# VH-VL binders against Chromatin structure-remodeling complex subunit rsc1 (rsc1): the designs that were tried, part 16

Target 1, 111 residues: Chromatin structure-remodeling complex subunit rsc1 (rsc1), of Schizosaccharomyces pombe (o74964r206to316)
Amino acid sequence: KPLSSLEARAKVIMRQVRRYRDGSGRQLFAPFERLPDPRMFPEYYQAIEQPMALEVIQKKLSKHRYETIEQFVDDFNLMFDNAKSFNDPSSQVYRDADFLKNYLADVLRLE
Key: E = the ipSAE of ESMFold2; O = the ipSAE of OpenDDE; V2 = 0.75 times the mean of E and O plus 0.25 times the DockQ between their complexes.

## First folded at step 7 (VH-VL; framework fv_lumrotatug)

Design W1 (from V1 with light chain W96Y; at its last look DockQ between E and O 0.88; V2 from the best seeds 0.75)
Fold by ESMFold2, look of step 7:
Structure W1 (fold): chain C 111 residues (1-111), chain A 118 residues (1-118), chain B 107 residues (1-107)
Amino acid sequence: as target 1 above (111 residues)
Amino acid sequence: QVQLQESGPGLVKPSETLSLTCTVSGGSISSYYIHWLRQPPGKGLEWIGVIYYSGSTDYNPSLKSRVTISKDTSKSQVSLKLSSVTAADTAVYYCARDRYSQGWFDYWGQGTLVTVSS
Amino acid sequence: EIVMTQSPPTLSLSPGERVTLSCRASQSVSSYLVWYQQKPGQAPRLLISGASTRATSIPARFSGSGSGTDYTLTISSLQPEDFAVYYCQQYNSYPYTFGQGTKVEIK
């Protein structure tokens, strides 16, 4: 199926956020690609009501589950908010989620 | 319980490639960030690099041109290759786990000494 | 990259004494700072993360503090099993870097 303007825009945003590297060359997005393995992280699924990761977002996009760009953005923010809820504020992944949430907002303003 | 164990040749000749494996038991390597570190005798630790869930890597810039980290999920192993070694590469090599990208290592292998000499 | 400098290099003390170990970063690491203990022939052991959070099973006599560039590990009453080398590590940016260590030895 041909891409809608929504789906084309979502893919551009997704690519920009996903490929971000900081000034030290570190990949920030790696923890958000997949949901935590429930066998190895059962406590995550006890604490997080609505698990979200890029793999889920990509599936919803391919199934045309987003009617607005705001719905797409809400899932991205949910993914980052989950990481901030689950992890200690002093952890690298907490900091990265916080940064990427702000980065997403900046990407959206330029569009 | 998660356990990490380094293995490989203890002696490597200058200019050759150092090859080590980290065997992970009590967990899945697809669920962890495995890092490699080294400690020259009587000195501090140096971070070598990391392999992520996806198989992508980040390396210490000082070693990036010579280092490759890879994994074999079927064997539950993470491999380190360091090419063109010199005496400066003599160290105890460790693999270590970062659980959920915290930035610190909660489990370490026991370490394996690699000596680079003619 | 961020250089981590520990002081003193060596400290000779008796059991029961209070010890304070210093770790200084060449630029702010924003409390993204870890302390490890290492005994001869062993891998490092995680003590403190986030500058001040004790890891599981670490005795309360170990505490961490500091901010910005200056960090401290304190052992309130030194026990015989605490004689070891202590390392700090920053995780603010890649490459992760470690201090050169402080050896705490029996007087």
Scores: ipSAE 0.713, ipTM 0.894, lowest interface PAE 1.2, mean pLDDT 91
Fold by OpenDDE, look of step 7:
Structure W1 (fold): chain C 111 residues (1-111), chain A 118 residues (1-118), chain B 107 residues (1-107)
Amino acid sequence: as target 1 above (111 residues)
Amino acid sequence: QVQLQESGPGLVKPSETLSLTCTVSGGSISSYYIHWLRQPPGKGLEWIGVIYYSGSTDYNPSLKSRVTISKDTSKSQVSLKLSSVTAADTAVYYCARDRYSQGWFDYWGQGTLVTVSS
Amino acid sequence: EIVMTQSPPTLSLSPGERVTLSCRASQSVSSYLVWYQQKPGQAPRLLISGASTRATSIPARFSGSGSGTDYTLTISSLQPEDFAVYYCQQYNSYPYTFGQGTKVEIK
């Protein structure tokens, strides 16, 4: 019942990344909360081989599918990489994905 | 084929709350960022705020204290409430779609005029 | 907030002429700049995103350029259907802000 050390660590990392707001107070993580609706974004699923979102990561975490924190982080990076792959570099979501990916790396370095 | 349509009272008395609804068809509001904007007659556009997939919101600081945006996924509707209205709130109100947090609006409602008058 | 300033306020031209509209930001918006066209009684229509990316179904005569604080919308040859108000919008930071618009009217 108690969270494993991995789960606890993952949740701390996840919370920190999710809560990040820029200088204007904008929440950067919002687009990554859940997968796009396949009905609305068929092109997304055509372009992205392995869709990833926080909801997926949380589900995997809760089902103990992560054996290492690196695997957890890999999914986060995949999530951001997918956004950078799918979206125009001139888009806000691309910029935010790029930033958050680097931010995640920083968060990990500071652990 | 996404369509947005604003609806609500066209006349609101001062100090009352302006309430509008954006009905989204041809898609699910759960899949889009829905923004509210307004345009006073003969003037430019003002961004009011946005509601994200999660239901979280961000507002223009100039209106934050008076604005509430919410959504009802089952009805495919996004709501705007603006409290304590004055004549300065008279405008055409638009809801618009941001596809995936791109930063621009590719689909707009036709807009609905709301006049604040006693 | 970032203040967007468009110039000129009004531009009177004839069909076939080249149109150059200016949009200036109070601080750099890093090319996170959008152009819209709005006709009377209608909602704005997306023209250009990311300062220079033409939206789907937008004629090639429309182009956007610029960087930092200064941006330009160009219509290479003004068509009758292009008479409208044009707005720029920055999405570099919240709140999103618009220019006051430039009205392109028939001479």
Scores: ipSAE 0.695, ipTM 0.903, lowest interface PAE 0.8, mean pLDDT 95
ESMFold2 (binder alone), look of step 7: mean pLDDT 91; pTM 0.932

Design W2 (from W1 with heavy chain Y100W; at its last look DockQ between E and O 0.89; V2 from the best seeds 0.81)
Fold by ESMFold2, look of step 7:
Structure W2 (fold): chain C 111 residues (1-111), chain A 118 residues (1-118), chain B 107 residues (1-107)
Amino acid sequence: as target 1 above (111 residues)
Amino acid sequence: QVQLQESGPGLVKPSETLSLTCTVSGGSISSYYIHWLRQPPGKGLEWIGVIYYSGSTDYNPSLKSRVTISKDTSKSQVSLKLSSVTAADTAVYYCARDRWSQGWFDYWGQGTLVTVSS
Amino acid sequence: EIVMTQSPPTLSLSPGERVTLSCRASQSVSSYLVWYQQKPGQAPRLLISGASTRATSIPARFSGSGSGTDYTLTISSLQPEDFAVYYCQQYNSYPYTFGQGTKVEIK
């Protein structure tokens, strides 16, 4: 697919990953929309060197901070990797981060 | 110290709408996922649904047509409405916290009994 | 929906005895399983998450195990304060579902 613009392609990718629902109808992306509140989750910011969430990615995209689609994808993967680093492997959010990281890779192959 | 408290009328007439509020203290609901559950007297628990930060919801399919969960972040409150109630909706209703989508509830309100009776 | 079945329905035991509670799922829940304790007139209390991880402040006498469809909660030495109903919950898929409970009565 020819690139009309980096922003247009990034928005398509974001929409697909963000809207994913599993076979039970559950939204997987909800925990990744916003950064945890630092007042409620100070331990997150002690453990995670580079916090990342969709709200940060969207802001960077609107400010033209990405020079390549690969830089955008790197932030998306960082977001999922942070969740896997912080949360217990038996948690739902860990499982969902792992799944969505693989799903993102599949979305990119189809583009 | 996080605390959850359910409030609302304890008696609702059949066919009317059950309306409850969960107030969260000692934290912000923007960082916690609040779920609603219920337990009919002497029976097991049933999951009703959840509200996410965005205001979007997921509901138990068995109740989806009659349930609305909403929030008021400024008041740190989550509301449950269940329409067209019958005697089968008589239960203790709980709100519970899932701390950032773990899949389990580490804090529960004390519960409030709602009786559906003419 | 995933049906959770607990057995036995009721146990009556003396303090100091070992108790083992069973929870069986209608399909694999991949260790996405929680145990709660509930005393009369109270909300459930989180005991075990991820099938085997004790929650904060839960005494070491409580342990969980299992995989796939079959899970157990063990209380190694039953205390008088352990009289309660115990529920399992799966979080593998929506809707989250609970077992019907096992009542543990202390003589």
Scores: ipSAE 0.784, ipTM 0.900, lowest interface PAE 0.8, mean pLDDT 91
Fold by OpenDDE, look of step 7:
Structure W2 (fold): chain C 111 residues (1-111), chain A 118 residues (1-118), chain B 107 residues (1-107)
Amino acid sequence: as target 1 above (111 residues)
Amino acid sequence: QVQLQESGPGLVKPSETLSLTCTVSGGSISSYYIHWLRQPPGKGLEWIGVIYYSGSTDYNPSLKSRVTISKDTSKSQVSLKLSSVTAADTAVYYCARDRWSQGWFDYWGQGTLVTVSS
Amino acid sequence: EIVMTQSPPTLSLSPGERVTLSCRASQSVSSYLVWYQQKPGQAPRLLISGASTRATSIPARFSGSGSGTDYTLTISSLQPEDFAVYYCQQYNSYPYTFGQGTKVEIK
């Protein structure tokens, strides 16, 4: 079954953001691949109202839960915002979340 | 409660491959970023590389061509392999945890000395 | 890579004295700077992250400051258990790099 137009577009955007590497070759997206283990990070689920990760987004996408590309992008932004909310501003993950959120915006602008 | 422990041969011959294992207890390695570092006797620390949740890795460019980091989640173990060793690779090797890609290490193994000698 | 330089290499002091350790980066690390304490035969222990955030269970006498390329670890009143080697580490970019360490020893 061929992908819908929305799915195809979403996957292109996702791939671009996910594959981004900085000047040192570091993978910025790595922390956002999947949700934290509730057993290891109970405080995450206490603090974050709507947990979000790429695995969740991919699942929603495959199940046709997104009606618009904006909804898809909203979840990406939520994912990064959650990271900025939960993590120390001095942490690498906070910085990376902030960068990737802006990068996503740029990807969309240039699309 | 999280504990890391390095294990492996303390002696390796030149040109051979150094192989170490980091066993993580009190948590799941699939939930942590595990880094390898080393410290030559009486010297400072050098970052070797990291393995992410996904199993992807990043290495210090100075060692990239010789280093391989992998993990076995079923055994809660992270492995380090360093090929073509020389005396310069003699050091205490540490595995350390970065909880959530923070950039700093809150838990360390006690370290294991690896001596490269014929 | 970013080169981290610590000074002085060794500092001989008595208990109760104020300690000031310097860490300089070859380029800005934007406060992505960590301090560790290491005692003989032990692994490093996390002291300060983000240049100024004291880790859990670290005594208040330890503090970190600085920005850009210059950072400082301060021990307000040196305790007997504080004699050790102190390392700074940047996590601004890969590869992570450490200073060569400052040894704080008893006078």
Scores: ipSAE 0.781, ipTM 0.921, lowest interface PAE 0.7, mean pLDDT 95
ESMFold2 (binder alone), look of step 7: mean pLDDT 91; pTM 0.931

Design W3 (from W1 with heavy chain S30D; at its last look DockQ between E and O 0.91; V2 from the best seeds 0.81)
Fold by ESMFold2, look of step 7:
Structure W3 (fold): chain C 111 residues (1-111), chain A 118 residues (1-118), chain B 107 residues (1-107)
Amino acid sequence: as target 1 above (111 residues)
Amino acid sequence: QVQLQESGPGLVKPSETLSLTCTVSGGSIDSYYIHWLRQPPGKGLEWIGVIYYSGSTDYNPSLKSRVTISKDTSKSQVSLKLSSVTAADTAVYYCARDRYSQGWFDYWGQGTLVTVSS
Amino acid sequence: EIVMTQSPPTLSLSPGERVTLSCRASQSVSSYLVWYQQKPGQAPRLLISGASTRATSIPARFSGSGSGTDYTLTISSLQPEDFAVYYCQQYNSYPYTFGQGTKVEIK
């Protein structure tokens, strides 16, 4: 079945945020592609009530689980907020989550 | 407990390709960010690059034209290839783990000396 | 790239003395700074991350401080096992860069 207008829009947003590189050429999105492995990171699942990652968002999108673009955006923000909640502000992943949340807002404004 | 171990030839001739392997035990290689670094004898460390658990890479721009980092999940191994070596590439080579993109290395291999000499 | 400069290059000290090591960055690294200890024939050992956070199992005699471009590692009372080379690393941007080290050796 062809993509809905929502699904087409969501895929454009995903591509833009996933491909971001900072001025030093560093990929920022890599940690957000998959949920942390529960065997390697059990403390994450003790601290985070609603785990979220791009793989989860992509599955929800493919199964037509989003009724609005706002629901899709909320999951993206949840993913970044989880990283900021779990990680120390001095970590690279915290900084990257904070930046990408603002970048997502920019992508949505210019769409 | 996770352990990293480098292996490969200790002597490489100029203009050849340096090839090293980092074997990861005590964990899943798909969960780690493995970096390669090197340290010339008596000098400081230089970051070479990283392979993410997805398989994508980022490299130090000074080495990018000559370096390839790849992984073989079935063998729990991350490889480093550095082409067209010169004496300036003589160093102890380390693989190291960044646990989850923290920016620092909590586990290091013991290191392996590679000498580039005629 | 960000150049990290450590000083002094060498300190000759006795056990029990207080040690202060300096690390300066060519531009602000916003406390994205790490300290490592390295002994001969060994890999570096993580001491401090985020400029001031001790890694697991690192004794309280090690402390880190600083901000912007200027960072300090302090060992409040040197122990025999503390004679080593100390490196700083920035993780503000790629490439990650390291200082050239400060060797702390026995007098």
Scores: ipSAE 0.758, ipTM 0.904, lowest interface PAE 0.9, mean pLDDT 91
Fold by OpenDDE, look of step 7:
Structure W3 (fold): chain C 111 residues (1-111), chain A 118 residues (1-118), chain B 107 residues (1-107)
Amino acid sequence: as target 1 above (111 residues)
Amino acid sequence: QVQLQESGPGLVKPSETLSLTCTVSGGSIDSYYIHWLRQPPGKGLEWIGVIYYSGSTDYNPSLKSRVTISKDTSKSQVSLKLSSVTAADTAVYYCARDRYSQGWFDYWGQGTLVTVSS
Amino acid sequence: EIVMTQSPPTLSLSPGERVTLSCRASQSVSSYLVWYQQKPGQAPRLLISGASTRATSIPARFSGSGSGTDYTLTISSLQPEDFAVYYCQQYNSYPYTFGQGTKVEIK
């Protein structure tokens, strides 16, 4: 079954953001692949109202839960915003979330 | 409650492969970034590399060609392999946890000395 | 890689004295700087992250400051248990790199 136009576009965007490496070759997206284990990070789920990760986005995409590309992008932004909300601004993950959020915006702008 | 413990042979011959295991208890290794570091006797610390949640890895460029980090979630273990060792690889080897890609290490193993000698 | 340089290499002091340790980066690390304490036969212990954030259970006498390339760890009043080697580490970019350490020893 061929992918819908939305799915195809979403996957291209997703791939570009996921594959981004900085000048040192570091994978910035790694922390956002999946949700924290509730057993290991109960405080995350106490602090974050709408947990979001790539695995969740992929699942929603595959289940056709997104009607527009904007909804898809909203979840990406939520994912990064959650990281910025939960983590210390001096943390690597905070910085990476901030960068990738802007990078996503650039990716979309250049489409 | 999280504990890390390095294990493996304390003596390795030159040109052979150094193999160490980091056993993590008190949590799932898939919930943490696990890093390997080393410290030659009487010297400072060197970052070797990291294994992410996904199993992807990044290595210090100075060691990249010789280093392999992997993990076995079922055993709660992270492995370090360093090939073609020389005397310069003699060090205390540590595994350490970065909880959520913070950039710093809050839990460390006690370290294990590996001596490269014929 | 970013080279971290600590000074002085060794500092001999008495309990109660103020301690100031320096860490300099070869290029800006944008406050992505960590301080560790290491005692003989032990693994490093996290003291300060993000240049100035004291880790959990770290006494208030420890503080970190700095920006750009220059950072400082301060111990307001040196306690007997504080004699150790202190390391700074940058996490601005891979590979993570450490200073060579400053040994704080008893005079």
Scores: ipSAE 0.791, ipTM 0.923, lowest interface PAE 0.7, mean pLDDT 95
ESMFold2 (binder alone), look of step 7: mean pLDDT 90; pTM 0.930

Design W4 (from W1 with heavy chain S31T; at its last look DockQ between E and O 0.89; V2 from the best seeds 0.74)
Fold by ESMFold2, look of step 7:
Structure W4 (fold): chain C 111 residues (1-111), chain A 118 residues (1-118), chain B 107 residues (1-107)
Amino acid sequence: as target 1 above (111 residues)
Amino acid sequence: QVQLQESGPGLVKPSETLSLTCTVSGGSISTYYIHWLRQPPGKGLEWIGVIYYSGSTDYNPSLKSRVTISKDTSKSQVSLKLSSVTAADTAVYYCARDRYSQGWFDYWGQGTLVTVSS
Amino acid sequence: EIVMTQSPPTLSLSPGERVTLSCRASQSVSSYLVWYQQKPGQAPRLLISGASTRATSIPARFSGSGSGTDYTLTISSLQPEDFAVYYCQQYNSYPYTFGQGTKVEIK
């Protein structure tokens, strides 16, 4: 079963952002794969209005819930913005979300 | 009330594989990043590596691929294997939690001493 | 890797004294720095994160400061329970690295 042009493009973007490693070899994307467990992180769900993670984005993509590539990109940016909203600027995850948001913009610009 | 507990043999012979288990209670390892660290007696700490939710890992380059960290989510356990040990691997081994990739460890196990000796 | 150097190696002090501990990184760690306290036979205890943010339950007498390569931990009035070894850790890049420690002991 052939992929739509939107799904094909989205999968390329996802792969490029997910696989990023910095100069020290560290994986940056790991915290964004899954939503935090609500039982262990209730304060996250009190602070974040629209939880988002790659698992949610992948599910929406497979169920054809995106009408445009821009809607897909908006969910990616929401995921990174949520991490920056919830976490202290001095945390590793804040820094990584900020970097990956800019990296996503670079990936989109090269297409 | 999250608790971490290291367990495993306290004595390992040179050239063998050191195997330790970190058991996590009062929480789920599906949302925490578990790191392994070690501290030679009377000395400072060394970071060994981390296992992520996906099961992927990052390791300290100094261990030159002698290390494997793995998890068993059904048992709430994270395992450390360090192959080809020498006396230089004698240390107290800790597992520690990074709650949400903050970069620091807010919960530590009590530590377990592993001695490498003939 | 980033080398963390702590000084002095040992301080012998009395309760009530002010303590300042130094941690220097071989390159900038951009305030991605942690302080831990460790007592004999115990695991490290988180004191300060982000160079200056006290962890929950840590008394106000503990404070952290610094930037770039140079960081300090200050204990404003040393208490009997504060005699321990203190470690800094950077989380700017992998591998995470620790200083060799400063032992604060009773004079």
Scores: ipSAE 0.692, ipTM 0.893, lowest interface PAE 1.3, mean pLDDT 91
Fold by OpenDDE, look of step 7:
Structure W4 (fold): chain C 111 residues (1-111), chain A 118 residues (1-118), chain B 107 residues (1-107)
Amino acid sequence: as target 1 above (111 residues)
Amino acid sequence: QVQLQESGPGLVKPSETLSLTCTVSGGSISTYYIHWLRQPPGKGLEWIGVIYYSGSTDYNPSLKSRVTISKDTSKSQVSLKLSSVTAADTAVYYCARDRYSQGWFDYWGQGTLVTVSS
Amino acid sequence: EIVMTQSPPTLSLSPGERVTLSCRASQSVSSYLVWYQQKPGQAPRLLISGASTRATSIPARFSGSGSGTDYTLTISSLQPEDFAVYYCQQYNSYPYTFGQGTKVEIK
């Protein structure tokens, strides 16, 4: 079963962002793969109104819940914005989220 | 309530593989970034590597060729293997938690001494 | 790798005195700097993250400052329980690296 054009495009974008490594070889996207365990991070779910992670995006994509690539990108941005909202600006995850958000924008611009 | 505990042989022969286990309690290991560090007697700390939520890993380049970190979520355990050990690998080995890839470690195991000797 | 250098190696002081510990990076770590306290036979304990953010349950007498390559840990009034080795660590890039530590001992 072939992928829809939207799904195919989304997967290309997602792959590029996920695989990004900095000059030191660090995986920047690692924190965004999964949602925090609610039992271990209750404060996250108290602070974040709409939790988002790659696993959620992938699920939505596979279930054809995205009608436009913009909706897909919106969830990516939400994911990064949540991280920036929840974490200290001096934390690695905050700055990685900020970087990847801009990187995503660049990826889209170069399409 | 989160606790980390290192376990494994305290003595390893040269050229053999050092194998340690970090048991995490008080939380799900799948929700933590677990790092391994070591500290030679009377010296400073060295970062060995990390295993992420996804199971992906990153290692210190100085040890990359010899290090393997893995985890068993069902047992709430993270494993460290260091091959071809020498006396230079003698150290107290720690596993430590990074809560959400923030870059610092808020919980540590008490450490376990591993001596490399024939 | 980024080399972290702490100074002085050892500091002998009396309770009540002000303590200033230095940590210098071989290149900028952009405030990706954390301080730990370690007592003999124990694992390091988190004190300060992000160069200046005090960890939970850490007394107010501990403070961190700095930017770029130069960072400082200050203990406003040294308490008996504060005698220990203090380490700085950068998390700007892999591999994470630590200073060699400063030992704060009783005079």
Scores: ipSAE 0.676, ipTM 0.898, lowest interface PAE 0.8, mean pLDDT 94
ESMFold2 (binder alone), look of step 7: mean pLDDT 90; pTM 0.928

